# VH-VL binders against Interferon-induced very large GTPase 1 (GVINP1), part 8

Target 1, 242 residues: Interferon-induced very large GTPase 1 (GVINP1), of Homo sapiens (Human) (q7z2y8r1479to1720)
Amino acid sequence: DKRLFVLSILGLQSSGKSTVLNALFGLQFTVSAGKCTQGAYMQLLKVEETFTEELGFDFVLAVDTEGLRAPEHSNKSKDRDNELVTFVIGLANLTLINIFGENPSEMQDILQIVVQAFLRMKQVKIFPSCLFVHQNVGEATATDQTMDGRRRLEQKLDEMAAIAAEQEQCLDVTCFSDVIRFDVNTHVYYFAHLWDGNPPMAPPNPRYSHNVQQLKSRILMTATQESRGNIMKISDVKSRVQ

## First folded at step 5 (VH-VL)

Design y46 (from z3 with heavy chain L100H; framework fv_zimberelimab)
Fold by ESMFold2-Fast, scan of step 5:
Structure y46 (fold): chain C 242 residues (1-242), chain A 122 residues (1-122), chain B 110 residues (1-110)
Amino acid sequence: as target 1 above (242 residues)
Amino acid sequence: QLQLQESGPGLVKPSETLTLTCTVSGGSISSGDYYWVWIRQPPGKGLEWIGSIYYSGSTYYNPSLKSRVTVSVDTSKNQFSLKLNSVAATDTALYYCARHGYDSEGYWFDPWGQGTLVTVSS
Amino acid sequence: QSALTQPASVSGSPGQSITISCTGTSSDVGGYNYVSWYQQHPGKAPELMIYDVSNRPSGVSDRFSGSKSGNTASLTISGLQAEDEADYYCSSYTSSSTYVFGGGTKLTVL
């Protein structure tokens, strides 16, 4: 039985998720792909044999949610999305929360669902890891601009955590850090435009490539830590998916 | 406050391997999502980046030195090290270690160690 | 030889303003807003003065400012003081994901 690291990606923009997956692992590593009963798209990636001992896993299962792409959710759709998000987070060793662009309404909706799911998992003593990825930022080169972005995200996460805690009657939760281990300075990655200027004559944005390498390193580090703690086997995932 | 300190031999013979270690104090190498770098300065000349390492072991090297350079990290000792193979007189320089800010922190190197002079001579 | 071109020396009198240029190409200084400046006194390590073209770290005098136009970044020191006498180096990120430095400029305060 082979060891499996499960990476879940949540977000409203599927094109952004695909770009990140391809940049981190490349499509040539795909062993199998398909859609599960809950509506998540799953992609199995094989780790090169020479790296499996150091990383502590043989395969990466990338899980993507398509349900969150739908705008104007009805009550029936909202219930399905909450179930899908809870399933995806519960399955994952690490969850990437992909924020694409800067529409505050779309960002607030996904953050609320995610925070509620993490709070429910905290109540049953499950503490998954998460990282935030903010894509297609207009300009993220200045420290002041990026720091303002991190501060605003932390404030929104804290607000959503307080609201969720009140709804769930959880009095010991006042901010997002009470829900899961989270540091806005180390758990949030900003990806500027692919081009640093007006395409096609601008050179590729070097911070985009730099951020991809940093995110990849963080993902692999988290996977290595999880594999020593309690990483899943492929047979375990089959039981939970079906 | 964060402080970096280089250590290693001040004199190395041609064709031998130079080994330098940087000890980090006042903070953890695995904290704050920084790269840790080696930069050198030949006497009377400018600065040259040698290589960078993230605490996970990910490395980036100056292409002109890639074939001779290895940077490693030991998070348990809060240290990172430089090995430069097959040294020549042109490798005589002050060698600095520094912390590298990137992305959200901006593009910078700070703090720097005091520097250690390495002379390559027979 | 350095990748980025700086004048070998620049001089000024106390109270004056001086500017040090750092010229590269569209693959480094011209392509990105990732330029930093360092001050080095004799026998000391370099000290960060400016990062990301124009940002000043805490503790650095507001007499120091940075800017960029095309392929040239500039460090300006206003109200020049004797302690500003030092070597100044620029640095830039490159399209090859490497880091390069200028040849250095010796500032003399007359």
Scores: ipSAE 0.000, ipTM 0.414, lowest interface PAE 16.7, mean pLDDT 74

Design y47 (from z3 with heavy chain L100E; framework fv_zimberelimab)
Fold by ESMFold2-Fast, scan of step 5:
Structure y47 (fold): chain C 242 residues (1-242), chain A 122 residues (1-122), chain B 110 residues (1-110)
Amino acid sequence: as target 1 above (242 residues)
Amino acid sequence: QLQLQESGPGLVKPSETLTLTCTVSGGSISSGDYYWVWIRQPPGKGLEWIGSIYYSGSTYYNPSLKSRVTVSVDTSKNQFSLKLNSVAATDTALYYCAREGYDSEGYWFDPWGQGTLVTVSS
Amino acid sequence: QSALTQPASVSGSPGQSITISCTGTSSDVGGYNYVSWYQQHPGKAPELMIYDVSNRPSGVSDRFSGSKSGNTASLTISGLQAEDEADYYCSSYTSSSTYVFGGGTKLTVL
């Protein structure tokens, strides 16, 4: 039975998350791919044998939600998204929450669904790790704007955690860090322009662009640390997705 | 071939609770993006939506029945059930269970069970 | 009373076309493209004929077609046949995340 690291990515439709996932992993190392009953797209990726001891896992299971819909006129979208998010987070060793733009209040829908799911996971003693990725941040003012963005995100997460905890009668939850291990200074990454271009006619290999490599490196470093305490076997995942 | 079949009492007295069960065969309630639905039809009258349930437990009820109705799901038995409290003669109807389509957020009912007649009479 | 208005009855002769209307408001038929039509023969459960205003399920004759204009949806049956004689119901999703039905139309094939 081989060691498996499960990486999930969540984001609203039109946030560019599927493009990011494809650029990071592609099909070159894929040994299996398909869509599960819950609606998530899964790719099983083999880690080169020379790196498996260093990384601590043999395979990566990349899970994409196909983009979540903002709540509109329909409770069906909310039910589907809540169940899908709960499934995806519960399956993952690390969940990437992809936010387009810097203002978290404009992404209130995704944050609300995510906080509700993490609170439900806490109640059944499942503590997955998460990482926030913010795309489309202004480069020239990135440091000052990023600090403001982190403060706004933390405030919104704390607000949503308090509301969710009150609704679920959880007396021990007052802020988001009570729901899951989270530090806004170390668990949030900002990228000015991930997909820069016009689009160009014949660009250099975009898979290996500087921005993509930076994101990939950060994900792998986090993955290596998170996989140490909760290594999953392939047989464990098969029983959960079938 | 997905099939739904209603079961429950054919006669209920006023003020009692009506309980109906829908058994799903040829497919799993927890498989796919579907809602499971109760719809009724009083004799000689039209159709009335009672409520829908998602397999995770999320429910949506007709406001006119909301104070009296509960829909639940039992994934281990591949069944979902309707509980209607404090019944009156006006609750006499054919009760249907159905699947609510969801592929690409479908908002229609297919397939339907054959229906079961419930008479409320003292 | 039903929330959606349908004529109580319509009639036609074999080979002709008939249309059944279903009128609601901007909170149901007018607000969404989630109108469905059901055929019910005596003693049987309703059967889906049209979904999402104009789509036919597999196995439903192309003689059945659906359309919508403003707050009114329509079911049209062309080349009318004896077996089309049945009750027809429209349904729509609503802004309250509920469903409403029309009162039903009895089609008689003369």
Scores: ipSAE 0.000, ipTM 0.502, lowest interface PAE 11.4, mean pLDDT 76

Design y48 (from z3 with heavy chain L100V; framework fv_zimberelimab)
Fold by ESMFold2-Fast, scan of step 5:
Structure y48 (fold): chain C 242 residues (1-242), chain A 122 residues (1-122), chain B 110 residues (1-110)
Amino acid sequence: as target 1 above (242 residues)
Amino acid sequence: QLQLQESGPGLVKPSETLTLTCTVSGGSISSGDYYWVWIRQPPGKGLEWIGSIYYSGSTYYNPSLKSRVTVSVDTSKNQFSLKLNSVAATDTALYYCARVGYDSEGYWFDPWGQGTLVTVSS
Amino acid sequence: QSALTQPASVSGSPGQSITISCTGTSSDVGGYNYVSWYQQHPGKAPELMIYDVSNRPSGVSDRFSGSKSGNTASLTISGLQAEDEADYYCSSYTSSSTYVFGGGTKLTVL
């Protein structure tokens, strides 16, 4: 049985997460791909054998949710999305939380679902790792947007953590760092537009390519850490998704 | 076998900038989810955390020192450095570099450098 | 200005048990299970003795144990030996993503 690192990407419908996933992983590295019974799309990527001992795993399983819907007055849709999110985060060694643009309401929705899931997992002693990917950041003001965006995200995460903690009667939890180990300065990646100029004639944005490489490096570091204790076998994944 | 070693001047004049460098050996400064930290200890007194840096350049500083302190990292040299501006006699201390974990690596200091004594005197 | 509170000194005889307390607030010791303890012999760097409240690194004697109740963490040293004479510091992560240390406790083995 082969060792598996599970990377999940999570986002609302139309959040552009497929663009980031494709930039990180090419289909040429995929051994298999398909959908599980929970509605997630999975791609299995083989690790070069010279690195398997150093990394501690043989494959990467990339899990993409097929578009979470923003919370609506439909209780059935909300319950299904909550179940899918809890499943995907629970399956993953690392979860990428994809935020598209700067719509506060959509950010609030995804953060609420994610923080509630992480708090539930903390109660059963599961401590997942997460990284936030914020797409469609303005090019000219990217540095200022990054600083202000990090402060805003931290405030929203702390707010959601406090609300979730009150609902679960966990008065010792007052901020997001109490739920999982999180640093807004190192666990958040801001991506400018993919194209430098107006598509389709524009060249690829060099800053976008650099950000992809930084995120990829962080993912590999997290994968190496996870190989020490929380690595899954392929048979474990089949049991969880079937 | 990760080792940290401080280097820098043992004597700095009041109002000048103190610069110290920590050299990391036996491991990569960019490996794992670790912050690289400066901690000081005035003679006969307790420990004070100065600041932490991630290899990407992200920093956290002790609020009492934030206006005077800058920590930087050079991943190509496997080093990180401390600059403390406008030093006074009260900045006389043993200065330690250390590693602290974050996320899955934990929030404790290990390993520590041997420490370097910095005296602020005219 | 906020530091963790430790007794300035503690003493015991060989073979006895001693306990050193470390008291903070709900924003540090009380809010997280990220308390660590360090032993410092004269002229040497601090050495990690306990991490995450109660875990021991490889090479640390099982005579050293840690615990926490509310806002107070405790380091207990059983079977006290002459070599245990040192300064002991507690540390905690805080809700502001900073680190605080206790004032230190000087252990004297009589």
Scores: ipSAE 0.000, ipTM 0.418, lowest interface PAE 17.4, mean pLDDT 75

Design y49 (from z3 with heavy chain G101P; framework fv_zimberelimab)
Fold by ESMFold2-Fast, scan of step 5:
Structure y49 (fold): chain C 242 residues (1-242), chain A 122 residues (1-122), chain B 110 residues (1-110)
Amino acid sequence: as target 1 above (242 residues)
Amino acid sequence: QLQLQESGPGLVKPSETLTLTCTVSGGSISSGDYYWVWIRQPPGKGLEWIGSIYYSGSTYYNPSLKSRVTVSVDTSKNQFSLKLNSVAATDTALYYCARLPYDSEGYWFDPWGQGTLVTVSS
Amino acid sequence: QSALTQPASVSGSPGQSITISCTGTSSDVGGYNYVSWYQQHPGKAPELMIYDVSNRPSGVSDRFSGSKSGNTASLTISGLQAEDEADYYCSSYTSSSTYVFGGGTKLTVL
């Protein structure tokens, strides 16, 4: 039986997850044909033999939620989205949450579902890891915007955590860091662009490569720690996904 | 126009230290937009990246050479230098300096110096 | 040994098109859109021909084009001219934040 690291990607855009994974890890991946199961698109990526021992796993299962690509979701689909997001987060060793733009209202539904799912996982003593990846909102003067963005994201996550705690009768939860260990300064990564094809012409923006390397370091650290503690096997995932 | 020019001794004895300097003219080395780079080419063989430096002094080295290599920058002279310790015959090569865009701008080497041949021999 | 695999030599006749491959792994060529190509004439320093997979710097003929599929980048030269005879090297950024070059390809124009 082979060892598996499950990486889930949630977001409003279904960017090329293979491109993101290749940019972040730089590992040699042999990509299998993808399969959509219960609204989640799953793709198996084989880790190059050279890296399997140091990483502690043989395959990466990349999970993308295509249903979250439509920003104008109707209210009637929310229960299905809740089930999908809870499934995806529960399956993953690490979930990347892609944020586009800086309007909290536009992301409120997604953040609420995500926070609810983490709170449900906490109730059954599962503490999945998450990282937020924020694509630049467009302007080159992103420094002030990223500071404001971090503050607004933290406030919105805390608000959603309080609401979720009230609904689930968890009176000991006041903010998002009570749900999972979270630091807005170290668990949120801002990029001018995630490369999809050749980099576009743009003004100089120091730190893009540094941010990619820092995110990669976090992901590999999480994967390595999981492989020592709570590794999954392919047979386990097949049984659960069916 | 921006020009890069290597200088240093053409002959170094085994076990000694090789020192090369790259002089930048037609532009400032104190630019946040670029790294400054050393690349070598043994006669009849391919290219090997040695290391890069940012004008702040931050350095990045080829892991195979890291124990022997030091790159430094002198912004007042618009120069950067390579020191390679404990040289052997396998270090005989043409040594080039080049420029590389800072992390967010993409990755390519341009311009290049004309190169300087260093022979390691007793 | 070079980190990226190129054919040792390639040849063509004037007016013909040729392609030079550069094969790595998902830790370099396959992982990033940071591939560049260099032309080196005997006794001269390398000159940039293509950067970031497919972009041409000013002054480089549009006969030169670059592409990438999976772990293999390619340099294509159309309408071969005698002055294209040179050594060609590919280069890529790596997941270790280093830079690697191919072994080089000698192009002979017959």
Scores: ipSAE 0.000, ipTM 0.387, lowest interface PAE 20.2, mean pLDDT 74

Design y5 (from z3 with heavy chain Y35F; framework fv_zimberelimab)
Fold by ESMFold2-Fast, scan of step 5:
Structure y5 (fold): chain C 242 residues (1-242), chain A 122 residues (1-122), chain B 110 residues (1-110)
Amino acid sequence: as target 1 above (242 residues)
Amino acid sequence: QLQLQESGPGLVKPSETLTLTCTVSGGSISSGDYFWVWIRQPPGKGLEWIGSIYYSGSTYYNPSLKSRVTVSVDTSKNQFSLKLNSVAATDTALYYCARLGYDSEGYWFDPWGQGTLVTVSS
Amino acid sequence: QSALTQPASVSGSPGQSITISCTGTSSDVGGYNYVSWYQQHPGKAPELMIYDVSNRPSGVSDRFSGSKSGNTASLTISGLQAEDEADYYCSSYTSSSTYVFGGGTKLTVL
């Protein structure tokens, strides 16, 4: 039975989450509108044999989800998205929450779904780690990563946590850090736009490449830490999928 | 369903500035990894790409029009606009707005607005 | 900049197959696999038929297919129907990171 680290990515439909996974691991997820297959997409990545003892795991399972739809007035899509998100977060050792652009409404939607899922996981004593990836921000924001931007995100997370706690009647939760271990200064990555010209052949933005490398380093560090305390076996994943 | 609609004056006098606006509905202009474009079609002729904009404000223009064209975006109104300076009779055309999609293997313009006819005449 | 070269017109009878060519240079069609095709009915906006040389978007009939050889891309329509009567435009990415269209081809279904 081999040891497995599970990395998941969540984001709204067409939010560039597959681009992040491709940049990190060379995965080939289709990002095109009208071609998406529905559901969760999984790719197993083998750790080089020389590093398995040092890292403490044999494989990385990368999980990409069908983009979450912005909330409709209908409750059916919300229930589906909540179930998918809860499943994916529960399966993962580390979850990347991908926020695309600076639209406050869309940010609120993804944060609400994610915070509710983490709160449900806390209730059953599952404590996965999370990192926020904020893509397609202004170049100055991505470069400077100001305290004001981070403070706004933390405020919004705290607001969503309070709302979710009231809905679930969790009196001991008043802010996001009560739901999951979170530090806005180290758990949030801001990415500028990927390209410096017209797609599909424009040169990559150098700042985007730097941020990808930093995120990749953090993911590997987290994977190494988790593999020693909270590692899964492949048989455990099969049980959770069923 | 995502829909795009052009609006602006149908008649513009020579040497004046043409301004057109595209309103996006059924989706957010700041969502997803898309560019937003203007394409025109003079009567009886083919299509010509004018320019592209990303919602952050990054713009790319057809070199033949670059000195006269400006594309801008207003994410709060979910709109993007075209300004074409110093118009002449040769600028008479149907003007379309469209979404520019792409992946590692290509690009496509879809959906398109219905188009708006602009006539340059005194 | 010169447009991509398409024949001005092509005709066929119902049930036949026709092919529309789109010829460029090594700086556009020949240099990249980034070719798309659009159908335009009179009084209507263009509609995407093919992208990435040969890919069909959802909802486009499998009677439409695309290919490329050297500097020439081709759109083939099999089993011609009256509703296929329209103008067809190709588009290609260029080495200057711009987009260029063909002159257009009028398809007449006789």
Scores: ipSAE 0.041, ipTM 0.543, lowest interface PAE 6.3, mean pLDDT 77

Design y50 (from z3 with heavy chain G101A; framework fv_zimberelimab)
Fold by ESMFold2-Fast, scan of step 5:
Structure y50 (fold): chain C 242 residues (1-242), chain A 122 residues (1-122), chain B 110 residues (1-110)
Amino acid sequence: as target 1 above (242 residues)
Amino acid sequence: QLQLQESGPGLVKPSETLTLTCTVSGGSISSGDYYWVWIRQPPGKGLEWIGSIYYSGSTYYNPSLKSRVTVSVDTSKNQFSLKLNSVAATDTALYYCARLAYDSEGYWFDPWGQGTLVTVSS
Amino acid sequence: QSALTQPASVSGSPGQSITISCTGTSSDVGGYNYVSWYQQHPGKAPELMIYDVSNRPSGVSDRFSGSKSGNTASLTISGLQAEDEADYYCSSYTSSSTYVFGGGTKLTVL
């Protein structure tokens, strides 16, 4: 029975599964058949044998969510999205939450779904790890934008947490950090055009490589900590997914 | 000074392949963080990006033209070329080559070649 | 095809100021600070006037300035002169890793 690290990617727009993992881990992987279940697209990636001892896992299960629809706010679409988000967060060792640009209403929609899912998981004592990836920020004013962006994101997360807590009558929740371990200065990564271009190619810009290495280090630290504590086996995932 | 110059036939028959070459002088095509691009302008109309190439051979194409376009680079000659297959009268345009700054410090096309008029006619 | 919306024409008298708009979406102009502007005189190649929304290359008059608000970028020309009469094009990077141009604006100096 082999050891498995589950990485989930959430967002209104998705990045390619293989592109994200190849860029972040720099791994050579064997392509397996992708599977779609409950709106999540899953692909199993084999870690090269020379790295399995160091990382503490043998495979990465990449879970990519596409088609989260927020524009209509329909009850059917919202229920389906809530079910999908709860499923992929519950399955994952680490969830990456993708935010595109700085459109406040689109950001609010995905954050509301995510915060509600985390709050419900807290109530059943499931404590998922998550990182926020903010894409498509302008390079020329990136430092000022990221500082202002962090403030806005934290305000929105706190607002959504307060609303969710009020609805669920959770008196111990007043801000997002009460829902999960979160620090806006260390759990949010800003990228200008990181996921753009033809998927097999990485940007030649050294700043992009530096940002990728920072995120990669955080993901590997999380994966290593999980593998020492309570990592899943392949047989466990088959039972959960059916 | 960095200069770009287009060359190729001014007249191409419908259904044939258009081939243009851009010669770069005053600098190396493999120097710096730049892409080398083709842009066209039909008479009396606006500008349309066709495709880009990095000196390593990596290409990006306009999706509307992707099935007909190939861009290639020859670093030993300091040149890059455009092939546009199955041309029609609507491909009649001034064709420019240009250098594209991208990603590292900004976004701009500069310098541009003088442009070469290609007429598709039988 | 031009993906960005520009007015077909604008006009002004010498010494006046004019502004040319370039409107896109959150996936191009609104999503990035990667907007450039080009001036094209009849029979000539386009010439870079503004890059990265508001930056001016060396040799371009300080009468030319750029800005952006939401999904709309703007080129402003102050102290209008006869030689400013030309076609002006905006350009933006897009979320699909493509490059798009505006339809162009003909500036007439009366």
Scores: ipSAE 0.000, ipTM 0.395, lowest interface PAE 17.2, mean pLDDT 74

Design y51 (from z3 with heavy chain W108Y; framework fv_zimberelimab)
Fold by ESMFold2-Fast, scan of step 5:
Order: C-alpha cells, then structure tokens, then sequence
Structure y51 (fold): chain C 242 residues (1-242), chain A 122 residues (1-122), chain B 110 residues (1-110)
C-alpha cells in the first residue's frame, strides 16, 4: 500500500484555489482525479521517485471544495457546507485556507466555518495543521500592508474563536491559538498577483513565485515532519471517502 | 442555462477592422473562475485560439495574432468583444465565442456560441 | 498551421473501437495534463467530449475515453454508433501559456 500525504484547500468559489494548487504542484503529476461522495474534488499526484524516501510518502492527495459558496437560499445548503468543510479539514494532514480579495463579509463567512470546524475537532482531540493563503485582488501588496493584513486576520480569528467558544461553552478557549496551533507571522502567506499570464499555467510573477516557493517549503517541511507518524495509506483514504 | 451568442458583420473588406460581440445570457460574466475566449475556424480547417479575457479586463492573445487583436469586456452588458485589425482573405472563418474553465474541475472550452461566419472579400 | 498532429481520417464499423491520436511535443501534450477533445458535427459548434486528458463531462457517453503516453494523447471510442460520425479535435496547453488545436480527424462509421 503506498503512503499518502493529504493536502486540502478551502476557499470560496472564484477564490483562485486552482491557481494556487497548480502553482504548487502542477497537474502534470496527476495520476487520477474525481469527486467523492462528500462532494470534494480529489486529485492524486505522484511524488518523484527520488524524493519518496526523504519525504516519507509516495503520493499527495489534493482535496478541493469547489463550489463551497453555492447559493445559500436554504438551511440545508449551509449545513452541507459545514459538513463538507469539517470532512475536508479532518481528512487532511495540512489544510490551506485560500482567501481572495478583501470583501469583509465573505472573509468572515469562511473564517467562521473554518474556526467552528477546528473547534469541533479540538473537542475530539484532533489538531489539524493549517496555513492561510491570502491573494489580494489589488496588485500592490507592500510589506507594510502584509503586516497590517496579518494583524487584521488575527483579530478576526480571535473574535470568531471567542464567539464559537461562547456558543459551545468552551471555557478554555479565548482566542484562535487556543483552538489550533497558529502563528500569524509564520502561518499566513500573501500573494500580490493571482495570475500573470494565460491559464492554467501562467508564467510566475517574480513576487508571486517567491511566495509560492516559501509556501512550498513550508508544505514540504510539514509533510516531512508528519510523515513518520501521521501519513495515511491509499486504502485508508478509500474507506473514508466512500 | 448559460448561453453565448456571437454578433457582428458577415462581410468585411480587406484592410478594414472586424468587430464581433459575444452576449452571455443565463449567467454572469463576472461569476466563477472563468475566462471568456474567441476561437476561429477557417472553412474546412481546424480551430485556432485567438484570445481570452477575464472580467477584470486582463487579456491574453495568440502570439501570431497579438499585433492585430484586441479583446474587451463590458460586465454591465454581460458582453465581450473582439477587434481584429487589417483583415485579409486568410481571416475568413467561422468565429466562435466560448467560456474557458480553469477551476479545480478542469480546463476546457464550454459552452460555445453557435459561431458566426465572417467573409473577408472586396 | 496546426501545432498538434492528428490523422486526417479514421474509420470503423458499428460496435467496434477506434482510437484517434494527438501528437505534440514536451512543450504541450507531453508537458501538461491539459488535453481536451471536441466533437464537431457538420454545421454545428464543437462540443466538449473529454477534458484534462481523461475526464468526461456530464452527458458524455462512457464509450468515450481519453489517455496520454509521452507526447501523444489518444481519444478512444468503443461500441461505435452512427451518430459518432463527426470531426474530432484535440487541444492542449503550451509552455508559452497558449492553447493549440490539432488539425482534426474525420471519423467515418462504415
């Protein structure tokens, strides 16, 4: 049975999730793809043979929640999204939370769902790893703006965590770092440009490519550190998604 | 149901500018992770991608046509347009507008408009 | 000129299988898993049959399948039916961030 690292990506529809996944791995490594019963889209990517021993896994399973923000005219649609997000986060060794642009209401919605899912997992002693990827629609992202963005994200996460904890009567939770291990200085990545070129494989923008390499390094470090204890087998994933 | 419909002149004289418009109905041009594209097909020949546009105005062109092509978008009218300058007989073709997917469900051209025949003749 | 090479024609009898090849280079078909196939009946717009090498959109028969080996992508149609008679085009993404199409293959169902 081959060893598998599960990478999930969450984001709103039209958040550029495919751009991030493609920049990280490229679809030329895909050996299979499709939707599972839970509604997530899955792509199996093969790790180059020369690196499988060092990394401790043979494949990467990329899990995407395409259509997460389907029209919410009913309570059932909202319940479906919450169930899907909880499933995707629970399946993953690492979850990427993709935020596109600066619509405060849309960002708050995804953060609320994510924080509640992490809080539910904390209650059952599951502590998934996560990274935030923020893509700005505005093209000029200076270092100072990135620092301010980190402060605002941390404040919103803390607010969402406090609200969720109050609703769930979790007295030991007062901020987001009580829910999951999180450092806004090392777990958040900002991209200045979504695309520089024709899809699906736009040429790397120099600023974008630098941040992609930093994110890749973090993902590989996380995968390597977890590989000896937490890596799944393909048969394990089949039983969880069917 | 998303539908695309081309419109414009069926006949253009050599050296003039061809202008075509694609009207999108049943969905918003600014919705989803999609680009909007022009593809042409000379009679009895294969397909050629001309250019793509994102609703923000970002454009990408076939290098062989880049010096003569401009694609624009009008999100208020839910339309995008093609201008091809200095046309010649070799530009005679069926012109299609289509949607280009690039989301996690794949990269493809779908749906397509019905196509409009443009003849370059004096 | 078309950048991808397809046979000009292919033929088969009802119930048989045929395969249409689409050959490029390592800068297009060989370099990426972004290959799509389109069916075009006379007088009509192309219709998507296969995307991302081997995926079928909803509504496309299981008789259609796609694959790729090296620089060659293939469309296979099993259980040939009269309505399969059409022109078939492949397309691929390129290392220049463009899209190219094959020259097209005319399928005749005998």
Amino acid sequence: as target 1 above (242 residues)
Amino acid sequence: QLQLQESGPGLVKPSETLTLTCTVSGGSISSGDYYWVWIRQPPGKGLEWIGSIYYSGSTYYNPSLKSRVTVSVDTSKNQFSLKLNSVAATDTALYYCARLGYDSEGYYFDPWGQGTLVTVSS
Amino acid sequence: QSALTQPASVSGSPGQSITISCTGTSSDVGGYNYVSWYQQHPGKAPELMIYDVSNRPSGVSDRFSGSKSGNTASLTISGLQAEDEADYYCSSYTSSSTYVFGGGTKLTVL
Scores: ipSAE 0.000, ipTM 0.422, lowest interface PAE 13.5, mean pLDDT 75

